Miniprotein binders against Mucin-6 (MUC6). Designs and how they scored, part 74

Target 1, 185 residues: Mucin-6 (MUC6), of Homo sapiens (Human) (q6w4x9r395to579)
Amino acid sequence: GHCSLEGGSFVTTFDARPYRFHGTCTYILLQSPQLPEDGALMAVYDKSGVSHSETSLVAVVYLSRQDKIVISQDEVVTNNGEAKWLPYKTRNITVFRQTSTHLQMATSFGLELVVQLRPIFQAYVTVGPQFRGQTRGLCGNFNGDTTDDFTTSMGIAEGTASLFVDSWRAGNCPAALERETDPCS
Below, E stands for the ipSAE of ESMFold2; O stands for the ipSAE of OpenDDE; V2 stands for 0.75 times the mean of E and O plus 0.25 times the DockQ between their complexes.

## First folded at step 16 (miniprotein)

Design pb6 (from gb6 with N92G; at its last look DockQ between E and O 0.91; V2 from the best seeds 0.83)
Fold by ESMFold2-Fast, scan of step 16:
Structure pb6 (fold): chain B 185 residues (1-185), chain A 112 residues (1-112)
Amino acid sequence: as target 1 above (185 residues)
Amino acid sequence: DIREEVKKLLEEARKLIEEAKKAGDEEAVWLLEIAVRLLEEALKTGDPERISYALLFLSMALITAAEKLGDPKAVELLEKAQELLRKALEEGNPELIKEAIKLIKEAAELLG
């Protein structure tokens, strides 16, 4: 299965369902029992800077009990807050430069991530067959049925993206900046 | 000729994969298979930067194997190769890539 995060806020799920994603938070992209050490792949979105109502991908995070690997649009890779020279490896994960504009995170457990750094920060997620029907998050449930790709964190299948996206917000959202202020009210 | 030297190194990497499989070293197989793929992709373009990235990854894979085998000479050669490759990327100097390949080949022979 393939899931893509492109064009700032466009997502295509593992079952090939496209939708637009708008938000300024950390979102759970992929959770699965197939990921070791309670692993999860997350996507960080923030304002694009050009339009106040538009948001874009700014970082991808792989979090487990042992690792917090962050790949940011600034081309910095950290693990547990420490900057790493590439290529970098842990026991089951390696992060390296594939081209001058692309980083890859490869794992021994069937998850692969390609990150385009330039000209636009984008991410491409590949999972092996063992993940079929066992994924949760923004990338969908990988069960071959697009009608339930918007399954919320509470297990409810939605027909539209809005409630689905909001349900996958992570507790470690970046500090909210008050965007609309009315000091006279 | 960098392309021909990379092709020879690619064949040595494939031999090391077969040896790692026989030894049941699943980590070495995994890392070396990634290195082989990156080298094959780099050779299709002939881009010195892509070749340097592929060789940096191969060096890391071989360091991992050398550390398990307790071969400090191979580790030393591969660490020097990585320094040369990073300098090649910084300076855009393909001669440093050739020097790095010689060190990687010497280390691969020690490991194989």
Scores: ipSAE 0.786, ipTM 0.918, lowest interface PAE 0.8, mean pLDDT 85
Fold by ESMFold2, look of step 17:
Structure pb6 (fold): chain B 185 residues (1-185), chain A 112 residues (1-112)
Amino acid sequence: as target 1 above (185 residues)
Amino acid sequence: DIREEVKKLLEEARKLIEEAKKAGDEEAVWLLEIAVRLLEEALKTGDPERISYALLFLSMALITAAEKLGDPKAVELLEKAQELLRKALEEGNPELIKEAIKLIKEAAELLG
């Protein structure tokens, strides 16, 4: 399963459903019982221009009871607030550079994250087959059916990306409906 | 030839993966398998920068194994190799990559 976060706040889910949203918040990208220690992958978006509809990815965060790994567009990687030289590892997570422009986070539990640092900060999430049908968040539920990929944190399938994305906010921030939204598709 | 020396390191790394499996060192197996993949991908390009990043990772994977086996000399060689590789990346100097490879090979032989 592949999920991508690309420029202009575009997302493609594990079931290949594309959508776009505009928001300035931290969002739950992926939750799953397959992630140890209540792990979650989160995406941080912020304004990237003068228009309210121009937002972009500024960081990706892996958070569990053990670790808070932040990979940010300023190219600094931290774990629990401490900057790390790469390559870096824990018992089950490693972060390293593939090139001067790409970072990778690999895990022993089937999650892989590739981050493009330049020219545009983008992220690509890959999960193993054990995650099928067991994911939640902006990357969808990975069940092979695009019609329910907009399932909210309350378990309700929505028809609009805005309500779906709003439900996956990880912090106290303005709802996506308060922002000017470009037409989808 | 840096590519030929990396191919020799890959052979050594694959042997060490088998030893780590026998020892039940799942962390070393996991890291070394990533290192092998990164080196294989870097070799396809021949790009010294990609090779250097892959060798940095291999060195970290080997340090993990060396610490579990209690081989401080191997750790010292690998830490020096990482310093050379970071310097090679900063300066764009492929001769430092050759020297780092020598240290990594020496460490890998101590661990085998």
Scores: ipSAE 0.720, ipTM 0.896, lowest interface PAE 1.0, mean pLDDT 87
Fold by OpenDDE base, look of step 17:
Structure pb6 (fold): chain B 185 residues (1-185), chain A 112 residues (1-112)
Amino acid sequence: as target 1 above (185 residues)
Amino acid sequence: DIREEVKKLLEEARKLIEEAKKAGDEEAVWLLEIAVRLLEEALKTGDPERISYALLFLSMALITAAEKLGDPKAVELLEKAQELLRKALEEGNPELIKEAIKLIKEAAELLG
């Protein structure tokens, strides 16, 4: 399964459903019983301009009982608040630079993350086949059905992206705004 | 000839993977396999920068193994190699990469 966060406000789920939203919160991208230590992958969005429609991805966070790994747009990588030199390794996670513009987080449990730093901060999530049908969050449920990708944290299928996205907020933030996908915006 | 030296390290890394498999060191296998892929990708272009990143990862992987084996000499060599590689990235000096490779090879021999 491949999930992408591109263009500042575009998401493509594991089931290849594209959608767009504008929010300034931390959202759960991926939760699964396949992630050890209650692991979750999260995305941090913030304002990138003056208008409400000017939002962008500014960081990706992997959070578990043992680690809080943050990859930010300024290329700083931290774990539990401490800056780490790359390449960095925990018990089952490693973060390293692939190229001048790409960082990667690799795990021993079937989760992979590629972060493009420039020109736009973007993220690409890959999960192994063992995750099929066992994921939830903004990246969807990885079951081959796009019609149920907008399943909320409460297990309700929504018809709009805004309500879906809002249900996966990791904190108290303003409501997300749904926008039509526009490649020119 | 950095590319040739990297190819040699690549072969050594593959051998170490086999040894790690025999020893049941799953972590070493996991990390070294990533290192091998990074080295292979770097060799496709021969970009010194990508080579340096790959070698940094290889060094980290080998440090992990060295620490488990209790080989402080290997750790020291590899840490020095990482220092050289970071300097190489800053200065764009391929000679530092060559020097780092020598240290990594020496460390790998200690671990093999």
Scores: ipSAE 0.874, ipTM 0.946, lowest interface PAE 0.5, mean pLDDT 94
ESMFold2 (binder alone), alone request of step 16: mean pLDDT 84; pTM 0.829
ESMFold2 (binder alone), look of step 17: mean pLDDT 83; pTM 0.829

Design pb65 (from gb6 with E83Y; at its last look DockQ between E and O 0.91; V2 from the best seeds 0.82)
Fold by OpenDDE base, look of step 17:
Parts: sequence; structure tokens; C-alpha cells
Structure pb65 (fold): chain B 185 residues (1-185), chain A 112 residues (1-112)
Amino acid sequence: as target 1 above (185 residues)
Amino acid sequence: DIREEVKKLLEEARKLIEEAKKAGDEEAVWLLEIAVRLLEEALKTGDPERISYALLFLSMALITAAEKLGDPKAVELLEKAQYLLRKALEENNPELIKEAIKLIKEAAELLG
């Protein structure tokens, strides 16, 4: 399964359903029993301009009971708040630079993350086949059915992206908006 | 010739993977396979920058193995290699890459 966060406010689920939203919060991208130590992948969005429609991805976070790995748009990588030199390795996770513009987080448990730093901060999530039907979050449920990708954290299918996205907020943030994206974003 | 030296190192890395498999060192296999992929991708273009990133990863992978084996000499060599590679990236100096490769090869010999 491949999930992408592109163009600042566009998401394509594991089931290849595209949608967009504007929000300035931390959202759960991926939760699954297949992630060890209660692991979860999250995305941090912030304002990138003066209007409410000017939002962008600014960081990706992998959070577990043991680690909090943050990859930010300024190319700083931290674990539990401490800056780390790349390549960096924990027990079952490694973060390294692939190219001048691409970082990667690789794991031994079937999760891969590629982060494009420039010109737009973008993220690409790949999960193994063992994750089929066992994922939750903004990346969807990876069951081959696009019609149920907007399932909320409470297990309710939503028809709009805004309510779906809001249900996966990791903190107390403003509600997401379903607005037309700026063609420049 | 950095490209040629990297090819040799790539072959050595592949051998180390096979040895790691025989030894049941799953972590070493996992990390070295990533290193091999990075090296292969870097060799497609011969970009010194990508080569340096790949070699940094290889060095990290080998450090992990060296620590498990209790070989401080290998660790020292590889840490020095990483230093040189970072410097190479900063200065765009291919000679530092060559020096790093020598150290990595020496360390790999100790681990083989």
C-alpha cells in the first residue's frame, strides 16, 4: 500500500483515493496492530500563508512507546527531542538521507517513509501486505475499497473529507476546512 | 576511480550479507541490504553525493555489526570514514571519499 501527502494539502490513501483538506494540526496518518510498541505515523500541518487555504505539511512524526522520531521541513531529525545525525538507527528503525532532497525512514516491520524536502515538503508512506485491512488514519484502511476510506476514528463512514480528517486529530486544533486549494500550493 | 572502488565495496557488502544470513543476524541483513540498494542506485549515475550518502549508511551498518562482535578497531575505522564522508559532502572533495572507502574496506576485512 502506498499513501502520499503532496502539494501541501493533498492526500492519496492506500486504496488510491485522492482528497484534499486545509488544517493546522497534527493528524494520525497510520495506526495498525502491525506497528510494534503502539506505533503511529503522524503528519504535522501548519499555516504557510495568510489565508486559511494556505496550509502545508511541515513535519512527519513516528510515535511509539520507545521513540518519537520527527522529520521536519528544515531537515532536522530528532528522537525524543534530541537532534540526531544521519544516518540514525534505533532498534528497528533507521533514518537516512537518500539524496540531497530526499530522506527515508526504513523499518524492519514493513513500514517505509520517504520524505521529499524540496521544492515542496512531501511524504510517501509504504506498508507491506501484512497491513491489508488493518490500517487506520488519514491514509485509509488499505482494504481495496475506496468508498470506505473516510472512516473516522470512531468507525463511522463520512461523506466529506473535513469530518474524516478532524476525527484523526492528535490534539486540540482548529477544524479542518474543505476548501479549494490555491493553485500555487 | 571512485566508481570502481565502490563496485568492489558493493561486492564485499553482498558477501557480508550472505555471511550474516548464515549467522542468523537478521539486523545485519536488514541494514546491509539497504546499504546495497543505496550503493546500486548511486552507481547508476556515479554522483559523488549519492555515493557518499550510501557509504555513510554502509558505515553505520558495519558499525552496528562491529559493536555486536566487540571489535573496537573496526568501529574506529568506520567512524573515521563517516567523518571523512561528511567532510567530503561539505567540501565537494572526491579525494576524501576515496580515503573513506579505504577505511571501510579495511573495516570490512576485519568483520569478514
Scores: ipSAE 0.866, ipTM 0.943, lowest interface PAE 0.5, mean pLDDT 94
Fold by ESMFold2, look of step 17:
Structure pb65 (fold): chain B 185 residues (1-185), chain A 112 residues (1-112)
Amino acid sequence: as target 1 above (185 residues)
Amino acid sequence: DIREEVKKLLEEARKLIEEAKKAGDEEAVWLLEIAVRLLEEALKTGDPERISYALLFLSMALITAAEKLGDPKAVELLEKAQYLLRKALEENNPELIKEAIKLIKEAAELLG
């Protein structure tokens, strides 16, 4: 399964459903029982500076009971707030440079993340087949069917990206009413 | 020839993978298998930058193994290799890659 976060705000789910959203928040990208220690992958979006309504990916975060790994557009990698030289490892996660412009996070539990740092900060998520039907978040549910990829955090399938994306917000961020949103995906 | 020296190091890394499997060291197997794939891809391109990043990863995998075995000389060699590889990347200087490979090979011999 592949999920991509491209350009400013374009997402393609594990089931190949494309959508766009505008938001300035941290969002749950992927949750699954296949991730150890209550792990989750999150994406941080912020204003891109061109217009009020344009947003772009600025960081990707892997959070578990043991680790909080942050890969930011500033090219700094931290774990639990401490900056790390690359290549870096824990017992089951490693982060390293593939090239001067691309980082990879590889894991022993079937999650892979490739981050393009330049020219545009983008992320590509790959999960093994054991994740099929067992994911939730912005990357969808990986069940081979696009009709329910917009399933909210409450388990409700929505027809629009905006309601779906808003349901996966994490942390303190402005309500969607305070920001322009695309009413259709 | 850097490519020929990397090919020799790949053969040694594959031997270390088999040794790690026999010892039940799943972490070493996992890291070394990643290192082998990175080196194989770097060889296809011949790109010194990709070779340097792959060797940095291999060095980290070997440091992990050396620390478990309690071999501080191997750790010292590998840390120096990583310094040289980072310098090679900063300066775009492939000759430093050759020096790093010698140190990595010496460390791998201590571990095997």
Scores: ipSAE 0.706, ipTM 0.891, lowest interface PAE 1.1, mean pLDDT 87
Fold by ESMFold2-Fast, scan of step 16:
Structure pb65 (fold): chain B 185 residues (1-185), chain A 112 residues (1-112)
Amino acid sequence: as target 1 above (185 residues)
Amino acid sequence: DIREEVKKLLEEARKLIEEAKKAGDEEAVWLLEIAVRLLEEALKTGDPERISYALLFLSMALITAAEKLGDPKAVELLEKAQYLLRKALEENNPELIKEAIKLIKEAAELLG
């Protein structure tokens, strides 16, 4: 299965359902029992201009009990807060430069991530067949049926993207996104 | 000729994959298979940057194997190769890639 995060705010799910959203938070892209040690893939979005209509992907995060790997638009890769020279490896994950504009995170458990750094920061998620029907998050449930691709964190299939996306917000936004406040409050 | 030298490294990497499979070293198989894929893609483009990135990955895979085997000379050669490859990328200098390939070949021969 393939899921893509493109053009700043467009997402195409594993079941090929496209949608767009605007947000300034950390969102869960992928959770699955197939990910070891409570692993999850997450996406960080922030303002790309003055308004929320110009939000964009600024980082992708893989979080597990052992690792917090952050790949950011400034081309820095960290694990557990420490910057790493590429190529870099852990027990089951390796991050490396594939081209001058693309990084890849490959895993031994059937998850691959390709990140385009330039000209626009974008991410492409590939999962093996073992993930079929066992994914949740912004990339959908990978069950071959697009009608329930907007399944919220509460297990409810929504007809619109907005409730779906909001349900997959992380409980606490990172410091950069928490800068956002009501302009008239 | 960089292309011919990279082709020889591909043959050595494939040989090391078979040896790793026989040894039951799943990590080495996984990393070397990635290295082979990157080298094959780089050869199709002929792009020195692509070749440098592929060789950096191969070097990391071989360092991992060398450390398990307790071969400090192979590790030293591969770390020097990585230094030369990073310098090649910074300076856009293909001659440094050729020097790195020689070191990687020497290390691969020590490993099998």
Scores: ipSAE 0.785, ipTM 0.918, lowest interface PAE 0.8, mean pLDDT 84
ESMFold2 (binder alone), look of step 17: mean pLDDT 84; pTM 0.828

Design pb8 (from gb6 with S52A S59A L69R)
Fold by ESMFold2-Fast, scan of step 16:
Structure pb8 (fold): chain B 185 residues (1-185), chain A 112 residues (1-112)
Amino acid sequence: as target 1 above (185 residues)
Amino acid sequence: DIREEVKKLLEEARKLIEEAKKAGDEEAVWLLEIAVRLLEEALKTGDPERIAYALLFLAMALITAAEKRGDPKAVELLEKAQELLRKALEENNPELIKEAIKLIKEAAELLG
């Protein structure tokens, strides 16, 4: 399965449900019992451009009991607060430059992340078949049914993106606002 | 010819994967398989930057193996290769890539 974070604030879930939101927080992208050591993938969104009405992805975080790997739009990669030169590896995770504009985080447990640095910061998450029906977060539940992709952290299926997104906030941040899918409107 | 030298390193990396599989070294297999994929992609493009990124990754995979085996000479050669590759990227100098390939090849032979 593929999940994408594109165009600043667009998300397409593992079941191919597209949505957009306005948010300035860290959000849980992916939690799963298939991730070792209580691992989770998270996305950091912040204000973008001159207008405060626009928000965009500014960093992606992989957090586990052993590692806090942060990949930011300024091309800095840290683990547990320390800057790392690429390529970098831990026991089950490696981060490296694939092209002049793309970084990749590869894992031994079926999770892959590709980050586009330029011309706009974007992220692409790939998970193996073992994750089917076993994911939670902004990327959806990967069960082949788009009607329940807005399942909140409390297990409630919502009809709107804003309540869904708010339920996956990590920490105390302002509530997200649902946006129209056309970025030019 | 950088492409010819990279092709030779690709074959050496594939050989090291088979050796790692026989040894049950799952980490080495995982890292070397990524290196092989990056080298194959770089060869298709012929882009010196992509070749340098792939070689940086191969060098890291080989450093990991050298450290496990306690081979400080191989580690030294590979660390020097990484310095040359980073300088090649900074200066847009493909001759430094060729120098790095020689060091990586020497280290791979020590580890084979």
Scores: ipSAE 0.764, ipTM 0.909, lowest interface PAE 0.9, mean pLDDT 85
ESMFold2 (binder alone), alone request of step 16: mean pLDDT 84; pTM 0.847

Design pbX (from gb6 with W30S Y53S F57S)
Fold by ESMFold2-Fast, scan of step 16:
Structure pbX (fold): chain B 185 residues (1-185), chain A 112 residues (1-112)
Amino acid sequence: as target 1 above (185 residues)
Amino acid sequence: DIREEVKKLLEEARKLIEEAKKAGDEEAVSLLEIAVRLLEEALKTGDPERISSALLSLSMALITAAEKLGDPKAVELLEKAQELLRKALEENNPELIKEAIKLIKEAAELLG
């Protein structure tokens, strides 16, 4: 399975469902029991540098009980807040420069991340067949059916991307759908 | 021929995976399996940058095994190989890749 984060704010799920969203938050891209030590892949979005009214991918994060690997659009790689020189390894992950314009995070557990640094920051996620039907997050559920790819964090299949995306927010940041919440509650 | 030299390294790396499994070195097994997969993928593309990057991953895995086994000569050879591979990527120089492969092979023989 392939999932892509392209053109700033476009996403194509593992089941090939394309969508776009606007938001400035860290979002859960991939959660799965196949990821060791409660691992999760996350995507950080912020305001676009050229338009301010649009958002774009600015970092990808792999978080587990042992590691917090951050790959940023400024070409800095950190783990647990400390900058690392490439190539960098952990027990089962290697981060390295694949080409002059791409970084790769390769793992022993069936997850591979390729990040394009230039000219536009983009990410490509590949998972092995063991992840089929066992993924959650912005990349969808990888079950071969696109009609339920907008399954929220509460297990509800939505018809539109807005509620789906907002349900996968992580961290302390404003909701993408301000009008879906009661500001006085 | 870089492709033939890399194929020989893949055979050595697979032997070292078996040795690491027997030793119960789960970290070395994981890193070597990553490196083997990356080298196989790089060979399919024939891209010197990808081959160099995969060789760097292999050298990292081998250093992990060498440090645990207490083989300082193997570590020294692999650190020199990493220096040559980083230089190869910066200068786009395939001759440095060949030199690094020789050092990695020597280290692999010491470890296996």
Scores: ipSAE 0.126, ipTM 0.552, lowest interface PAE 5.6, mean pLDDT 75

Design pc19 (from vc8 with E67R K68E R69L)
Fold by ESMFold2-Fast, scan of step 16:
Structure pc19 (fold): chain B 185 residues (1-185), chain A 112 residues (1-112)
Amino acid sequence: as target 1 above (185 residues)
Amino acid sequence: DIREEVKKLIEESRKLLEEAKKAGDLQAVRLLFNAVWMLIEALKTGDPEKISEALLKLSEALIEAARELGDPEAVELLLEAQELLRKALEENNPELIKEAIKLIKEAAELLG
């Protein structure tokens, strides 16, 4: 299955449900029993773009017991806080430059991440068929049914993205607003 | 009985998750998200084995938080709970799950 984080704040789930949000936080992007040692993929969103109010992806994090691999929009790759030159390899993970504008994180456990660095920071998550019905987080549950793609961290299916996204916050951040406020109205 | 106790642990675990977020402890956040999800799934099945597995994950998350906070009493309670849960799985004994829940609750109260 394929999940995409594109155009700053657009997400398409593994079941191909598109949505957009306005939150600025670190979020659980993917958790699954198929990830070794309770690993998690996380997405960091912050204010950027042409306006300070615009939400954009600024980093992707893979966190496990041993590793905290961060790929940032600044084109820096770190593991456990130390900058790494590419290609960088651990026992199960290799991070390398796929093209002049793209990095890839390949794993032995059926997870692939491709990060576009330029012209805008974007991420593409691919998971093998063993993940079907076994995922949770911003990328959805990968069960072939888009109606429950907004399943919160408490296992409740929501009709709108705002409560879903807020339930997967991993940082101490303000709750996302479903609608942008109009300061003049 | 056990079902109601698990519901209370989910509530307490969510409070500790919010504390871990405020502390910036991403390792505890990762483990607590996983433990809460597993507890919710186990509660749906009512399967003692799945409940024990979820409680082991919760105890692991709480040990991580307790070690960072420097709380050795909480760590000792959680290690004892893990031994009871391992015995529960080996013996298929639901009564040991109840004893483990009591120890996990005591540890959670010390942490939050």
Scores: ipSAE 0.752, ipTM 0.853, lowest interface PAE 0.8, mean pLDDT 86
ESMFold2 (binder alone), alone request of step 16: mean pLDDT 81; pTM 0.791

Design pc20 (from vc8 with E67K K68L R69A)
Fold by ESMFold2-Fast, scan of step 16:
Structure pc20 (fold): chain B 185 residues (1-185), chain A 112 residues (1-112)
Amino acid sequence: as target 1 above (185 residues)
Amino acid sequence: DIREEVKKLIEESRKLLEEAKKAGDLQAVRLLFNAVWMLIEALKTGDPEKISEALLKLSEALIEAAKLAGDPEAVELLLEAQELLRKALEENNPELIKEAIKLIKEAAELLG
């Protein structure tokens, strides 16, 4: 399955459900029992544009017991706070420059991340078939049914994106609902 | 009884998750999101084995929090809870699950 984070704040889930949100936080993008060492993929969003309601992806984080790999829009790759030159290899993960504008994080456990650095910072998540019905977070549950793709961190299926997105906040941040209204009457 | 105790642990774990977010502790956040999800899934099944597995994950998250807080008493209680949960799984003894829950609650109170 394929999940995309594009155009600043647009997300398409593994079940191909598109949505947009207006939040500035670190969010759980993907958790699964198929990820080793209770690993998690996280997405960091910050404000972009003139409007306070607009947000954009600024970094992607892979966090496990031993690793905190951060790929940021300024083209810096760190692990546990230390900058790494590419290609960078761990036991199960390799981060390398796929093209002049794209980085790839390849893993031995069926997860692949491709990050577009220029002209716009965007991310693409690919998971193998073993992840089917075994994912949670902003990329959805990968069960072939789009009606429950907005399943919150409490296991509740929502009809709209706002409560779903807010439930996956990994930081101490304002709710997305507070950011969806422009200061225009 | 066990279902009601697990519901209370879900509520306490959610409070700890919010504190971890405020502290900027992404490792604790990662583990607590996983533990809360597993507890919710285990509660749906009512399966003692799945409940034990979820409690082991919660214990791992709380041990990390206890080490950061510098609370060796909480760490010791959680390690004892893990031993009881492993025995519950191996010996098929659900009474040990209740004993483990009591130790986890005591540790959570120390960390609260």
Scores: ipSAE 0.707, ipTM 0.835, lowest interface PAE 0.9, mean pLDDT 84
ESMFold2 (binder alone), alone request of step 16: mean pLDDT 81; pTM 0.793

